# Ledger of designs, part 3: VHH binders against Uncharacterized protein YOR385W

Target 1, 290 residues: Uncharacterized protein YOR385W, of Saccharomyces cerevisiae (q08909)
Amino acid sequence: MRGFSGQPLSDDDNYRIEKTQRNTIPERLHFSRERNMPIASIFGTRGYFVFSSEQSYDKFKQTNFNISTLDADGVGVPLFHIVQSYNVIGKITRSSPDFYIYKYVLQGVQDPPLYSDCKVICQDKVFRLCKILYCEIYAHQGFFETKYDFFYPSKTQPVKKYQIIKQSNMRDLYSTLDGMRFRWHVKFYSDHFRLMFLDEDRLNYSNSNQKERQKPDQGKSKAPDFVIGHYTRTFSDILPRSTSKCSNLIIGEHSKPDSLGITTVPDLTQEFACQGALIHYLLHIERERK

## First folded at step 1 (VHH)

Design k14 (framework vhh_3k1k_2)
Fold by ESMFold2-Fast, scan of step 1:
Structure k14 (fold): chain B 290 residues (1-290), chain A 122 residues (1-122)
Amino acid sequence: as target 1 above (290 residues)
Amino acid sequence: QVQLVESGGALVQPGGSLRLSCAASGFTFSSYAMRWYRQAPGKEREWVAGISGSGGSTSYEDSVKGRFTISRDDARNTVYLQMNSLKPEDTAVYYCAADYSEFPWGQEYDYWGQGTQVTVSS
């Protein structure tokens, strides 16, 4: 059973992500399955870890990083690790990232190293588990809004970036990825965020480089919503082991992979996982405030 | 020995089409994300398109979206860039690169090809 296995996605799983039958939805977002990705803390380690599946999280709880044999698909290791660089966000002048997101990658021991900054965490006779700096997040806290810039690190040239915008009087978060508009919507004091595609905003928002308010769906009446994911909080386990599950990300998927390890996570899912990790960290910061 | 070899660059008129290829060897191609970059004379190298190793996901720089398509053939260890509706601003040397992480790229030990010249003019 799915409850006892800890695996929400299987060959007999029902599609649970809400969707509409709109012809205007991009094909990249036509999901037929979902992936459940736990977010957890590790005792004695700052930050939070995102796992590629419940199966991967359950296996990791048994071994942590003390792994003698690495799975070929990366089952049993984290996908991402998000860490806050300092306790105060949105200072007047900033030169350093506010958050770092590290990615775990599986590499053959016979393959040459890809990056000078790649840290080997563990290895067996076949594979190395490496940790790389994946994303730097800069927060610009203004009077009317806060902006979070997602920057892909580069020594010579910035590769890709996108931005999350949060209005000061609201909890919703807005982003544009690859010309597609998205909203993380939450109601009142709930910690349940629904990730929605906004189908009637890309041209006006992404193509305007002047005087735009950065409120992508402000004033729009009943814009169609297409739910492609969820972020939900859970209560921390009583007397947790070395790892403790804090929340879940559920993201739509095109097809069921043969394995739910770190090597099987689609590019869009990885980007949404990074956004969900930030949401989790922001909620943690909010709860630490009094 | 890791090698990336780009080909397919040519002189083409504005509005024309061109397909670039990048043949890879010396590593497990299907495990690596592949990307295309370009560098115009006197400018810094910029990212153009990416394709994941595991999920078949693609991404593009805003100025090429809708005009360029990246694809891969893992059986032939090759990544492709189909370029349509070419503009003079697309004139550059095009490079491919391999990245195990999918994104980011731009670090010193990335696998780079030698490049292929694309010129868009009358």
Scores: ipSAE 0.000, ipTM 0.252, lowest interface PAE 14.3, mean pLDDT 74

Design k15 (framework vhh_3k1k_2)
Fold by ESMFold2-Fast, scan of step 1:
Structure k15 (fold): chain B 290 residues (1-290), chain A 119 residues (1-119)
Amino acid sequence: as target 1 above (290 residues)
Amino acid sequence: QVQLVESGGALVQPGGSLRLSCAASGFTFDDYSMRWYRQAPGKEREWVAGISSSGGRTSYEDSVKGRFTISRDDARNTVYLQMNSLKPEDTAVYYCAAKYFTGYPYDYWGQGTQVTVSS
């Protein structure tokens, strides 16, 4: 050891490694490719569907759940279905979720049931496709911000997954997942949202700048350097009783062989897909108000 | 903090018995269906047994039916796998998984516990 402070060499090395890991982009966000996840409407069906890939969406357009053989990776079926709850006459709105997100799950026919209300969409000799309630979203509107609380559905007690915060004077949305902070950044004249990881080092301010550190959700309007995804809106003509692509979610993906079906979507990507589905629905509501 | 911790894995002789335990913390255990999976070297991970969130339904892979029994103790936030008449082909790392009762599958996974059946 060098002896200036009596510290072991290994302590300095461990501190350096921990500091480097804290200041670098987490490994979970080290992407080498992109997953394109179409968001589409089905004529005559409320809400929007998120697909695990362009290939899955293209196959679904041909079958529309009329499937004799289910793909082992779940290619050709939707991943999520988001629907606004407010369409039932006479229902109390205060005690009810504002949005429901359903998830499509591929199970072996030998697997035990996941949910007593699990809706079986279709089945072959090996697999069944089930639709289950995945998430309930509650919107809490205040004068200065709106909070979107994402809950796991529960018969005993609600379990909060996370929240999205939108300030009333901004279009940007903020969330925290597994200790990581994210921002969906959009310009006022655009419907292109950039999903960004927020570098915690930006919050290391001097005492004179503590007010900025205390309001991290008011971060710079300029995009951060590290973008991990996009939401982009598209417009297409809808033919009667057809599916129509409305927008795309593009999320970073690790270098892996074939990642096309619903069974191949990483957990973090699934959460970003749920957030993107909400963003799409909110944009649709705003367009209706115009 | 959400955690699943498996225990009970050991080396046993053919025909022996083991009881695996999976202790859950950090979530509402009785809202979740619980599953046991296993993975042998060079093979894909396979489902072994499952129990519904209410405990009212159990299911087993054909090769373990009649030999393995899954159960849960909601007061202790624990799921068990009682393994009887063990065979060399049961040698694997056994994983506990929790699937939200009304949500998506494989919400939480444990680190696994090694079971070796050998003379």
Scores: ipSAE 0.000, ipTM 0.150, lowest interface PAE 19.3, mean pLDDT 73

Design m01 (framework vhh_7mjh_2)
Fold by ESMFold2-Fast, scan of step 1:
Structure m01 (fold): chain B 290 residues (1-290), chain A 118 residues (1-118)
Amino acid sequence: as target 1 above (290 residues)
Amino acid sequence: EVQLVESGGGLVQPGGSLRLSCAASGFTFSSYAMSWVRQAPGKGLEWIGRIYTSGSTSYNPSLKSLVTISRDNSKNTLYLQMNSLRAEDTATYYCARDYWGESYFDYWGQGTTVTVSS
């Protein structure tokens, strides 16, 4: 019932989605709820952390990796850690990533590791919390566009790889995941990005010369948006804290899990979280240059 | 082929005024909203404003008192009038086709550089 804006969709809006968009929308994107995923900084640590939920973030603020017992669903630990590379030689030769994304995973102490490069952060009698190199991002600046290559070296064959494309003089970002096309749309004076699925009707509307005959100032003439997520900035706390929330990612999901820990995050949501982490870091770099 | 060509940039003194032009070709100019966007060296994009097919305008509130956007459909040309220029207005200025009137920019010009310096 509830849309990503926090307001329930009207019956007419629900009917229009089912009538016009359902037939062109993959089942994977038929969401019934949303997940709120905070992005935060930790004092003394480079980069930013993505949390699987507000609940997980709130618990982490109290422990800050000083954890005696690991939750079976991974509540209270970060999901991802994104860090900008300072390897000057690698950047010049284009051989080193511009960003690293590390993923936190829970593994049974009796189980063989899912990833051979697991660094143990902490361990109890049942679980170990491992940090793995999950994704490497390579930025290729061209005259008309910048491409961000997402490479997943720790994945088993076939290696997962895709691009985010940004037109050189635009802020919007475009990607294709598993044959599905997406857009992170933002107004240039805003830091609010809307994650949109580009169905066939939407693609025809945005790229059709026939639609140019409709007046852009008339809301009645625009194609409906199928929003599946948001990136929004938050205000930092005035009081000094070891952990500061910087932004939120809100992504659609199929079902309500019993827990909101790191083990409960769907694969597609994890990929959007990696994209959102990059967006957050790019905005940070832009702000630091001011 | 769609083409947008900016002109009118250059060195200008603080407090001065400058008018930028954008010549459009390869599409029906009168059927599209058009926007101006700028980028200061080492900084992000800043949307300046747009003009709709009707001639109505919408501006970034931070810049509204300093700029005026207009168009001449008979010449397929977009204009940006800037007044009371400051050093902070030093940037590359781009015209863009604003297809939806909602900051969806499908074509951009190559940009024209404005330097405000004494």
Scores: ipSAE 0.000, ipTM 0.093, lowest interface PAE 22.3, mean pLDDT 74

Design m02 (framework vhh_7mjh_2)
Fold by ESMFold2-Fast, scan of step 1:
Parts: C-alpha cells; structure tokens; sequence
Structure m02 (fold): chain B 290 residues (1-290), chain A 118 residues (1-118)
C-alpha cells in the first residue's frame, strides 16, 4: 500500500550517500559525491522528465524547449522522458510495452546520425537535440511478484537488459546490473526510497524480503546493505506552472564534473535514473487508484 | 524447454544471396532480443547483429549493409538475409536468445553451415 504522499520525511531518514572503504564493495560504487536529479512534469505533456542536475532543471524551466543556443554539455535540457503506454490493441496482442523511456542526446549538426530513430527536438547552428527511444518496460504481474523487464532497443548504445522484481507483500524493488544486486528500500507511509547495494553473493530476493519482514525492535541490527542513492518526493506549489518539480533522485558519484548537463551522467547513474523514473510513475499510479 | 533450429544454409556462389531461418519451439521469442553469431573454420565466434523486441536492429559495423535481421513473432521465427556473399563469409551460423538480465546467450541453435565457393 501507498504512504501519505507530500508528508515530510521522518527524523530517521537522511539524504546522505554512504561512503565506503570496505573491500567487498565494487570500485564502481566507491562514491565521494552525490548528484541531484529532479523529476518534473510539463503542463500539457504526458509523463515525467528526469533532469541531469538541479542546474539543468533550473535553466530548463526558464526556456522549456524554446532554446536558441544549445549548451555543449547539454545543460538546460531533460535527460529522460518516461511515458505510460495506452496502446490497447498492443496490450491484447502482448506486443506493446507498458512504459517507454526516451533519452535526449546532443549531436553536432555536421556529424552523421548516431541513431536511425532520432527525432530532432530543436537545433542551433552547432548542435541538434535529438530524442530517441531508449528503453521499453514490460510489466508482468504474477501471484506473489510483479516483474518489470527493461529492454534497450538503441542501435549505438550498449545493449542492456535486466529485470526489476517487486514482491506483492512489500513495496521494495530489487534488480541486478552487471552482476551487482540492488534494492530500493522504503518504509510504510513513506515515499522515501533508499537505493542499496546488497553485499552478499548468496542473497536472493525471497530471503532478503523474508529477513526485512521482521518487526524492528530495540537495538542496531543494520542489514549488510550499502546506501548509494535516494528517491524523495517534493511538495508542489498551489499555482499551476508550465514545469513542476515532483520528486528528486540522488545518486552517488565519483567526482564532480565542471558541468552537470546530459553529457556528464555516468552509465550506471543513467540506469538508476530509469529505475527512479519508474518508481515515480508507479507511485503516481498508486495515488490515482486511491 | 526452448529449442532453436536454424535452416537455409548450403553452398552459394560468390556474390550470391541467402536467407537463413531460426525457428523457436517450447517458448515465445517475442519478449527477447535475438542475435545471429557465426564461426568460420578454425576461428572464433563473430557477432553479426541483434534484433530488439521493437523490431529495431543493431549490426557489427564490419557487416552492416551486407546483412539484414528480421523477426516474425506470429511464426516464432528469426531471419538473417545475406547479400553479396564472399568466400570469407563461409562459416557455421547460429541464432541465439539473449538472457533477460544481461547480454549472455541462454539458448543457442545447433547451427547451419554456409559455404561460399564456386
């Protein structure tokens, strides 16, 4: 079940990314900094947009896609756009995704096309901003689990396929990327998800979920999980705006780039952003059902 | 259990064309990325290309424009169209299903042999 949306986070929650010197944690997860990635809605547009940084979001809300000059690092444009599919016939034939994630990519106007399915959104004399189909998400509801299959149909990007698993009796989401196991953990009546690395080779989703079902009692029994990110909701303004920030995604990072545009986002952070976008959309759907 | 069976191989003249088929049984291919891989005599495996669930394709740049991959989900079948064949295209051709969690292949066909020779 959903928590009370719009409530402030509990005193037990924090926004810090854990730093590690443990030999069992992969080097890819040795973070010293964090990246804040807003998730926002645009009036009159279906779905939600993920931004590469607060800086990029702040610039975008002033211009939208009415951009005369594109930044070389992609500051001021969205990173991803997630939209729910309403193709009824495709659902009946079992050939249509449940969600589409589009990615914004920056190209030189004189460079050959990187993707055959690029849609040009805007361009200046130097750059064009293209929108590509980045990921198709298929939801499979089973008796005790819902599985979300992520398929990446881009021709030039590395092909990635993985699954997010949600147990029916828990709100937590589990995934495996490049042999690393991850969990988005949430408490009852909270919309604050902590992204955790699971630091045990033999840990499986059923055993992990069973372990977490135990009522928390007195004493500090920390799970062997390592926090590398957060998903949090924000309180909305009363007056309608053309662009409204809905939630924030915080992911650990190795170093701070000089610019925080769409070209500066590490591959693993992009995958977590896609997962965070799905989490946001699922929370929205859950709220509408109530 | 899923089984993949390739067909359509044989002897072809240089400059000729061939269409290979891969029929799946025991499970649907519609939700999976499918790949073609070849192995020339005495050499390692060479990836040819893949077809995504959307029907979009990705090819080895060395082979692009010489090959086309397509799928027919209603027939549970994968295809490889090859044009302008050269002697160096002589190989055993495999279809393979990519796993849901990574790019590793969980099911392979037995292979079909293509010989380009006069």
Amino acid sequence: as target 1 above (290 residues)
Amino acid sequence: EVQLVESGGGLVQPGGSLRLSCAASGGSISSYYMSWVRQAPGKGLEWIGRIYTSGSTSYNPSLKSLVTISRDNSKNTLYLQMNSLRAEDTATYYCAREGLYDSSFDYWGQGTTVTVSS
Scores: ipSAE 0.000, ipTM 0.120, lowest interface PAE 18.7, mean pLDDT 74

Design m03 (framework vhh_7mjh_2)
Fold by ESMFold2-Fast, scan of step 1:
Structure m03 (fold): chain B 290 residues (1-290), chain A 119 residues (1-119)
Amino acid sequence: as target 1 above (290 residues)
Amino acid sequence: EVQLVESGGGLVQPGGSLRLSCAASGFTFSDYYMSWVRQAPGKGLEWIGRIYYSGSTSYNPSLKSLVTISRDNSKNTLYLQMNSLRAEDTATYYCARGSEWLTDAFDIWGQGTTVTVSS
């Protein structure tokens, strides 16, 4: 007979967790709006494209890169393009990334290129749309875990890099970005990933919650989570000559901008978009292997 | 069948008050926290607030002084009390089972109830 046994979380425990954790959540993650960022394929092009908004995607699928006038905020062009590397020699020598993420950048036509490796995609009298190498992803498969290194080859100092970690027997992905810990949480029977912020209390709670969900005694009350985004698959709108929407990234935002083009995407949202693009590609690879 | 049914919407004068109800069926209501979400014509979804099964609440800071969320677990019913209504509060109001976040995966949504604030 013990007075303090590890009892299941009660209403009071859930309430206590909620109250104690509010002061530990960074203000930069106190979002009031959402940004929906479609992920799509383009017929005849390898890889996947991330769009800054549904509006931008809808405009792009009408014109593709055959654009006579570029929007000042970059509506109607992709934000990112992720491509899997097939350089076998580079993989053997560990000198080649497993994935490349390219970023689309809008510049004035009279401005010098920001990057020496800029590929001009299209141009009007005012703006030039450039494609640059933004991020290289290196996968290190271990016995207990797989690590994904995100390396940003920008010549701006300091060099930016971070890591995503996946345990071998789990589908969840963990990262630390700008001193903040994040988890992409998914159930084994679902392709829906929830992007969650983790402080020390939330991390301990989330680990406990996941372990409980995998036990036979399921049906315990839902505890609070600080969710800042989602990755979800969508129904394919396959058109043989155009783009096909495959999934959505939904990320929290502080305000709704007047325009939702590529110039309006916050830096932190861009990083989550890169993570979501990798998640999409990994799910695609798994489906093709089956 | 798992269902959420909102009621109590209608036409209200500016400065008036209104209480919305959400009747839950087909699941153990007391095991879940519940949220209210609204959508004004031509606008995106806006999270209003949530209430845990214990009665603890969290609100959108922009709406905190104007709304109160409550629940009656014995009646499987969720409530939204709105005071000092303004024209910009005109929207379809939804109850949802799930999390606090507007973008969170609500697994069950109601059909919505429409509130129109006009003179």
Scores: ipSAE 0.000, ipTM 0.092, lowest interface PAE 21.1, mean pLDDT 74

Design m04 (framework vhh_7mjh_2)
Fold by ESMFold2-Fast, scan of step 1:
Structure m04 (fold): chain B 290 residues (1-290), chain A 118 residues (1-118)
Amino acid sequence: as target 1 above (290 residues)
Amino acid sequence: EVQLVESGGGLVQPGGSLRLSCAASGFTVSSNYMSWVRQAPGKGLEWIGRIYSGGSTSYNPSLKSLVTISRDNSKNTLYLQMNSLRAEDTATYYCARETYYGDFMDVWGQGTTVTVSS
C-alpha cells in the first residue's frame, strides 16, 4: 500500500519549523512564528479554497457564504481558489490550463479594477472584494518526471514564474522561487509534506539533468534541509451549503499580525499557499484514480 | 427576470426511469455552469452533478451510472436523466446556476418532487 491517508508521522518525520543561525539560510526565511492556513471545499462548488488563517476560515464558515461586510484586513474571505480544468489541451494554449488559481483582493470602491479579469464578489461602502485570475498551471507529463509550470497573467508577454518538478516514482516536489530552492518532502506511506529550504550544496533541479534528479538523496552536504512549512490532511465532512475543512498548510512567519486576514499574508507565503493548493488537488486526483 | 423552472417529477416504480427538465429564462444555459441538486425528506442537500459551459459533465461518484446531465441549447433547457430508480432516490430535485468562478450557486429553481414507490 502506498501512502496511508490519515496515518500519524513517525517521530523521525516530525520536524519543527526551524529557527536557526546557519549562514546559508536567507534572511527572508528566518521565521519566529507559524501561520495556519486551512484548505476547504464548499458544497456545490468546484475546487478548493485556501484561507489566510484558522480565524478567517471560522468567520467565513459562520457567515454561511454571505460576505456582507468587509474587514480592512480581509478576515472571513478566502485567500485563493484552485480549480481543475476539464480540458487537457491547455498544455498547448493558455485558454485551457490544467489548473486555475484565483486570488481574492481588497480595493477601495473608488479605485479602478486591479485587473481586466477582476470579478466583483461583494462591495460595502468602503471596500470592494474582487476575484482575479492569479495563476495558470500547465502540467507536462514525461516518462521520468512531471513538470508543473506556474504562469502569472501578463498584459503583454506570457511569463512563467516558476516550475515544480516531480519524479515519476516519487512524491516529492521541487521548485526554485526567487533564487531559493525548495522541496516538499513526503514519505510514500504518508500524506504529510514538509516544506524545506535547500542549502547551496544540495541538488539544484534547475541546473540538473534528468538522471541527477532521480538521485536527490545523493546530496553532498550532511546538513539537514531547513524546514519552513507543512501540508497535513484532515478528513472532510459533507454538509448542506457549508464548508468542509480538508487539509492545513502551516508556513513560517516573521511576526504575528494583529489580524490574520487576506491582506496580512506575505508574498512568499502566498506562493507556498499556491503550491500547497496544487499538492492538495493532486492528492484528490490520486484518490479519484483509486 | 432570471429564473429556472424544473418539471417532470412524479410517482415512479422502483427500477423505472425518469427525465427531469429545467427551463431557463433571462440567461443562456450554454454560457454557464449548471448543477442538479436533490433533497430527500428530512435530509440535507446532495449535489448530483454539473454540466460545464463547454458541454462536459462531472458527477457525484455515489450517483454515477444512475444519472446523466444534458442540455438543449436551442430550447435553453437543462435535463437530468435518471435510470434504475430506488426508493432512496425519493427527493425534491433542483437545478441551479453556478457563478463563472464556481464559488457558489446564484439562481435556483423551485424544485420538482420525485417519489419512487408502488
Scores: ipSAE 0.000, ipTM 0.251, lowest interface PAE 11.4, mean pLDDT 76

Design m05 (framework vhh_7mjh_2)
Fold by ESMFold2-Fast, scan of step 1:
Structure m05 (fold): chain B 290 residues (1-290), chain A 117 residues (1-117)
Amino acid sequence: as target 1 above (290 residues)
Amino acid sequence: EVQLVESGGGLVQPGGSLRLSCAASGGSISSYYMSWVRQAPGKGLEWIGRIYYSGSTSYNPSLKSLVTISRDNSKNTLYLQMNSLRAEDTATYYCARDSGEYPLDYWGQGTTVTVSS
């Protein structure tokens, strides 16, 4: 009956992705651009869709997606579809995923398959659009923390796994990808998450104060944590089977092409989009309990 | 487009075993995840398990020790092996194409399993 109002964006620089050439930050995080990725509900479909860009989302709404609208870059096609598992009992025993993330993949009909199996959504003379199971998420509630395991069963290589860790009394989420440490930071009453790289040069923490207790190092270096993305909610009515833009992911990029379709999304951005989709769904579940 | 036909149901004694088959026509199942679902008389639908295109499986925990799902893509067929059958396993069993979306699409007609002495 009552929708949840998203927090308005402030006029300060807190929502801007930091641009850097700092030598202590890996080059793959030296971003000069940002990508806006809408998360939307679609009428008649459970779950949420992540789009590769606002341009792609707008194209999708205009054309209602069909086979005649397949573009070379995959503009107007969703990037990911996240769905909560319908088997609640399986979640409790940790035997079934809590969430499924499906990925839309565009390939030329003459190209070798990137995945051995895929659900064909549509095909024209040049392109085939497939939907694959990309990621399975398992939630494990512990006494002091909740762990979210991300499994990637659709990859041609061995199944990739990483975890998001949340302390039981906090809303922040921590992950490690390719040896890099990340944090989604949020204030207690806010639905705005900042994605940060944790720069852990501990050797430069010099505190010459005579202290009984050394301050906890919570993974912080002398330099501040580096912001590489945001999750923000937009206003939307929580109506059954409504089509609406619910939230937005903003992720840093080295450069972006003129076309912002599904084929243009960097691998690391895809991983952050999966994390952002989970954050959105967790907020939805929290909102439904109220 | 894809038609699913279940077979292998029938009358079985408690403690017995049955293997159900689901044959697909009009399209290949190799690109799809497949699920088994059952409905006991007078009860709602109960999800049994899913098999991914890779051959990995996920089961309803209450049924995991009693069932095994497998697939043969070359025969375009899905299987459900059931062991140690009990009277409460009496149900109509359906195979379905599984996209992870609700509802499941492209259901079969079902095959009935009756467990009775």
Scores: ipSAE 0.000, ipTM 0.117, lowest interface PAE 19.4, mean pLDDT 72

Design m06 (framework vhh_7mjh_2)
Fold by ESMFold2-Fast, scan of step 1:
Structure m06 (fold): chain B 290 residues (1-290), chain A 119 residues (1-119)
Amino acid sequence: as target 1 above (290 residues)
Amino acid sequence: EVQLVESGGGLVQPGGSLRLSCAASGFTFSSYWMSWVRQAPGKGLEWIGRIYTSGSTSYNPSLKSLVTISRDNSKNTLYLQMNSLRAEDTATYYCAKDEYSYGTEFDYWGQGTTVTVSS
């Protein structure tokens, strides 16, 4: 069947948890619906933007940041902006981040600023749209693995939020959030990543290239099958547009709110969106090298 | 600070046996699963086996007849007994703090100890 964005989903892609599985899977991951989050480029702006919904992206395409009235739920503005650092000296000395992720936040104009580093993008009589530095990513290539360290922004000593680990011989990406382990699984030379929750009963093998030399854990013979999200790449239009949709991120949801603006995105979904933005940028860099 | 220090590697003749040790510190050793992983020169990582907090074990079936994993929680030490060693067993052997998976999902790795099987 078709997903919310009109994109087809595989019969193998199932967000529904069987009742027998609900006791073994954390309640935070008991999803009944999907959120589609477009990733797009904007002409004249470096990097990529993640939108909270197809509805928000469609409204943004009409106005860009030329907005006379801001929506109370933040419909029509981006959620995140990821940009790669081109500071050559900082990269040589390893003293600057490889990627910056900015977050758009909506505030009342009469309220004091929640963030001291808030850059006001636009403002109406009721709300202001602020852009804050949300995350700094450092890539460290080691002998066995590449680590992507996600840090809270800091002008002094950075504080690590978490890391994404990629083994040198594999394309899959691994992370731990709030004691829960996740895998972005991709088949060899595919751009379709499936976001999976990892539990003991579902681990079959460590090699995403379908190498069967590693046997299932504890004699269990179950394939990882609990998918909670997707990253899928789309083709760009032949003719340049002011905005161009590049990929889709689809994440499970507990419920659909009446509005799909930036204020409606759950915290865990926001972290998956940041990971999906990095995946998109890494695929772009890989494509540029070819 | 989590530290894992492997020892016991060296040169051994084909058909010989070795016992590797891993001294763990900086975490509650008895509360974690532990794994052994190896890497032969120019090859990828190969998971050897795991020992659970209960003391039960799970092995890579291609290696099960050749290896035994054990632990001593009073000494915070993990062991790998290897028998009937072949030239193909030449590798760097790593101890890993493990909760439920193979090499890609291990929290911490040691520096490794090298085993060379040669006549």
Scores: ipSAE 0.000, ipTM 0.101, lowest interface PAE 20.8, mean pLDDT 74

Design m07 (framework vhh_7mjh_2)
Fold by ESMFold2-Fast, scan of step 1:
Structure m07 (fold): chain B 290 residues (1-290), chain A 118 residues (1-118)
Amino acid sequence: as target 1 above (290 residues)
Amino acid sequence: EVQLVESGGGLVQPGGSLRLSCAASGFSISDYYMSWVRQAPGKGLEWIGRIYTSGSTSYNPSLKSLVTISRDNSKNTLYLQMNSLRAEDTATYYCARLGYRSWTFDYWGQGTTVTVSS
């Protein structure tokens, strides 16, 4: 039990995920299974990598981008790469993001090119693996809250934006995706974040106006009823081939294909993976400053 | 629901010109990167070009002198203008949308067939 930097999922957490599958919640959140998505570092490379599954991570450990044949579902390659910006001039002028998230995309060699700046990582006779800039994150620290703005770059995609909001005296994070409200909830002295769906009766800072955010909470603080995912820390393993697993994201899933490569990840799960990657990076920065 | 419908294909004489249309419903084309792709009989998919959210365009270098991509946001319609058509341009032509979160082509039209023959 003690000696771990993270906690394993309890039966209660699994039961709470099952409760989110009630007919009173959006069908997109009616999950019967879980997807485990490792977060790992690669020796000599800055930042962290999110994998689509344990199976994909295990295959990657053996191959490390030296791939002669690409899997049709994208097993054995990362899903996302998050890296912190160190552009001092951009930070002074507020013109540079604080974090970059890159996405790995599997294409047939006959498929249309996605972007003029698409970096080809590897290619076989059938498939090519491309790396694209997916998201830029800007952090805005205020007196009462910190906002993390997620932008999709105009040079690669239509410009879209959403925010993660954190109160300055709390560790919980709030966001809204596709009209649904979410909270990453963490208990004191824990690095275990629970991803929760918020019903209409719960406070959501990301969609509240300033006056609503300032109103006192009239109800007692209750444990959230609906859990759809987790972020948990693990001990870093010194592994052959320069990879080390740092943490896990566990997100609800509708079905579990036999192969869990990068092409099999639902869009909403990809956004939660981006949020989880940021959470991991923020915890790393916090811990390294001690 | 999201739908893309191509039109304007048919029989064209060599050296002729043709304009294809792609009518979009369920979303705004100005919010997405939109592409034209073709498939000749017995061959794989060939990318023609793309229009960005900014309105700028990029083309397959082998086709750049022959094609122009444009859009009309008020009609929510994408266009492909083709000039100096050759027999080798005979293909089924598709419009495709780049998915916002998937970062892959998430919606394709059913295609419109262009036949270039004398």
Scores: ipSAE 0.000, ipTM 0.233, lowest interface PAE 12.7, mean pLDDT 75

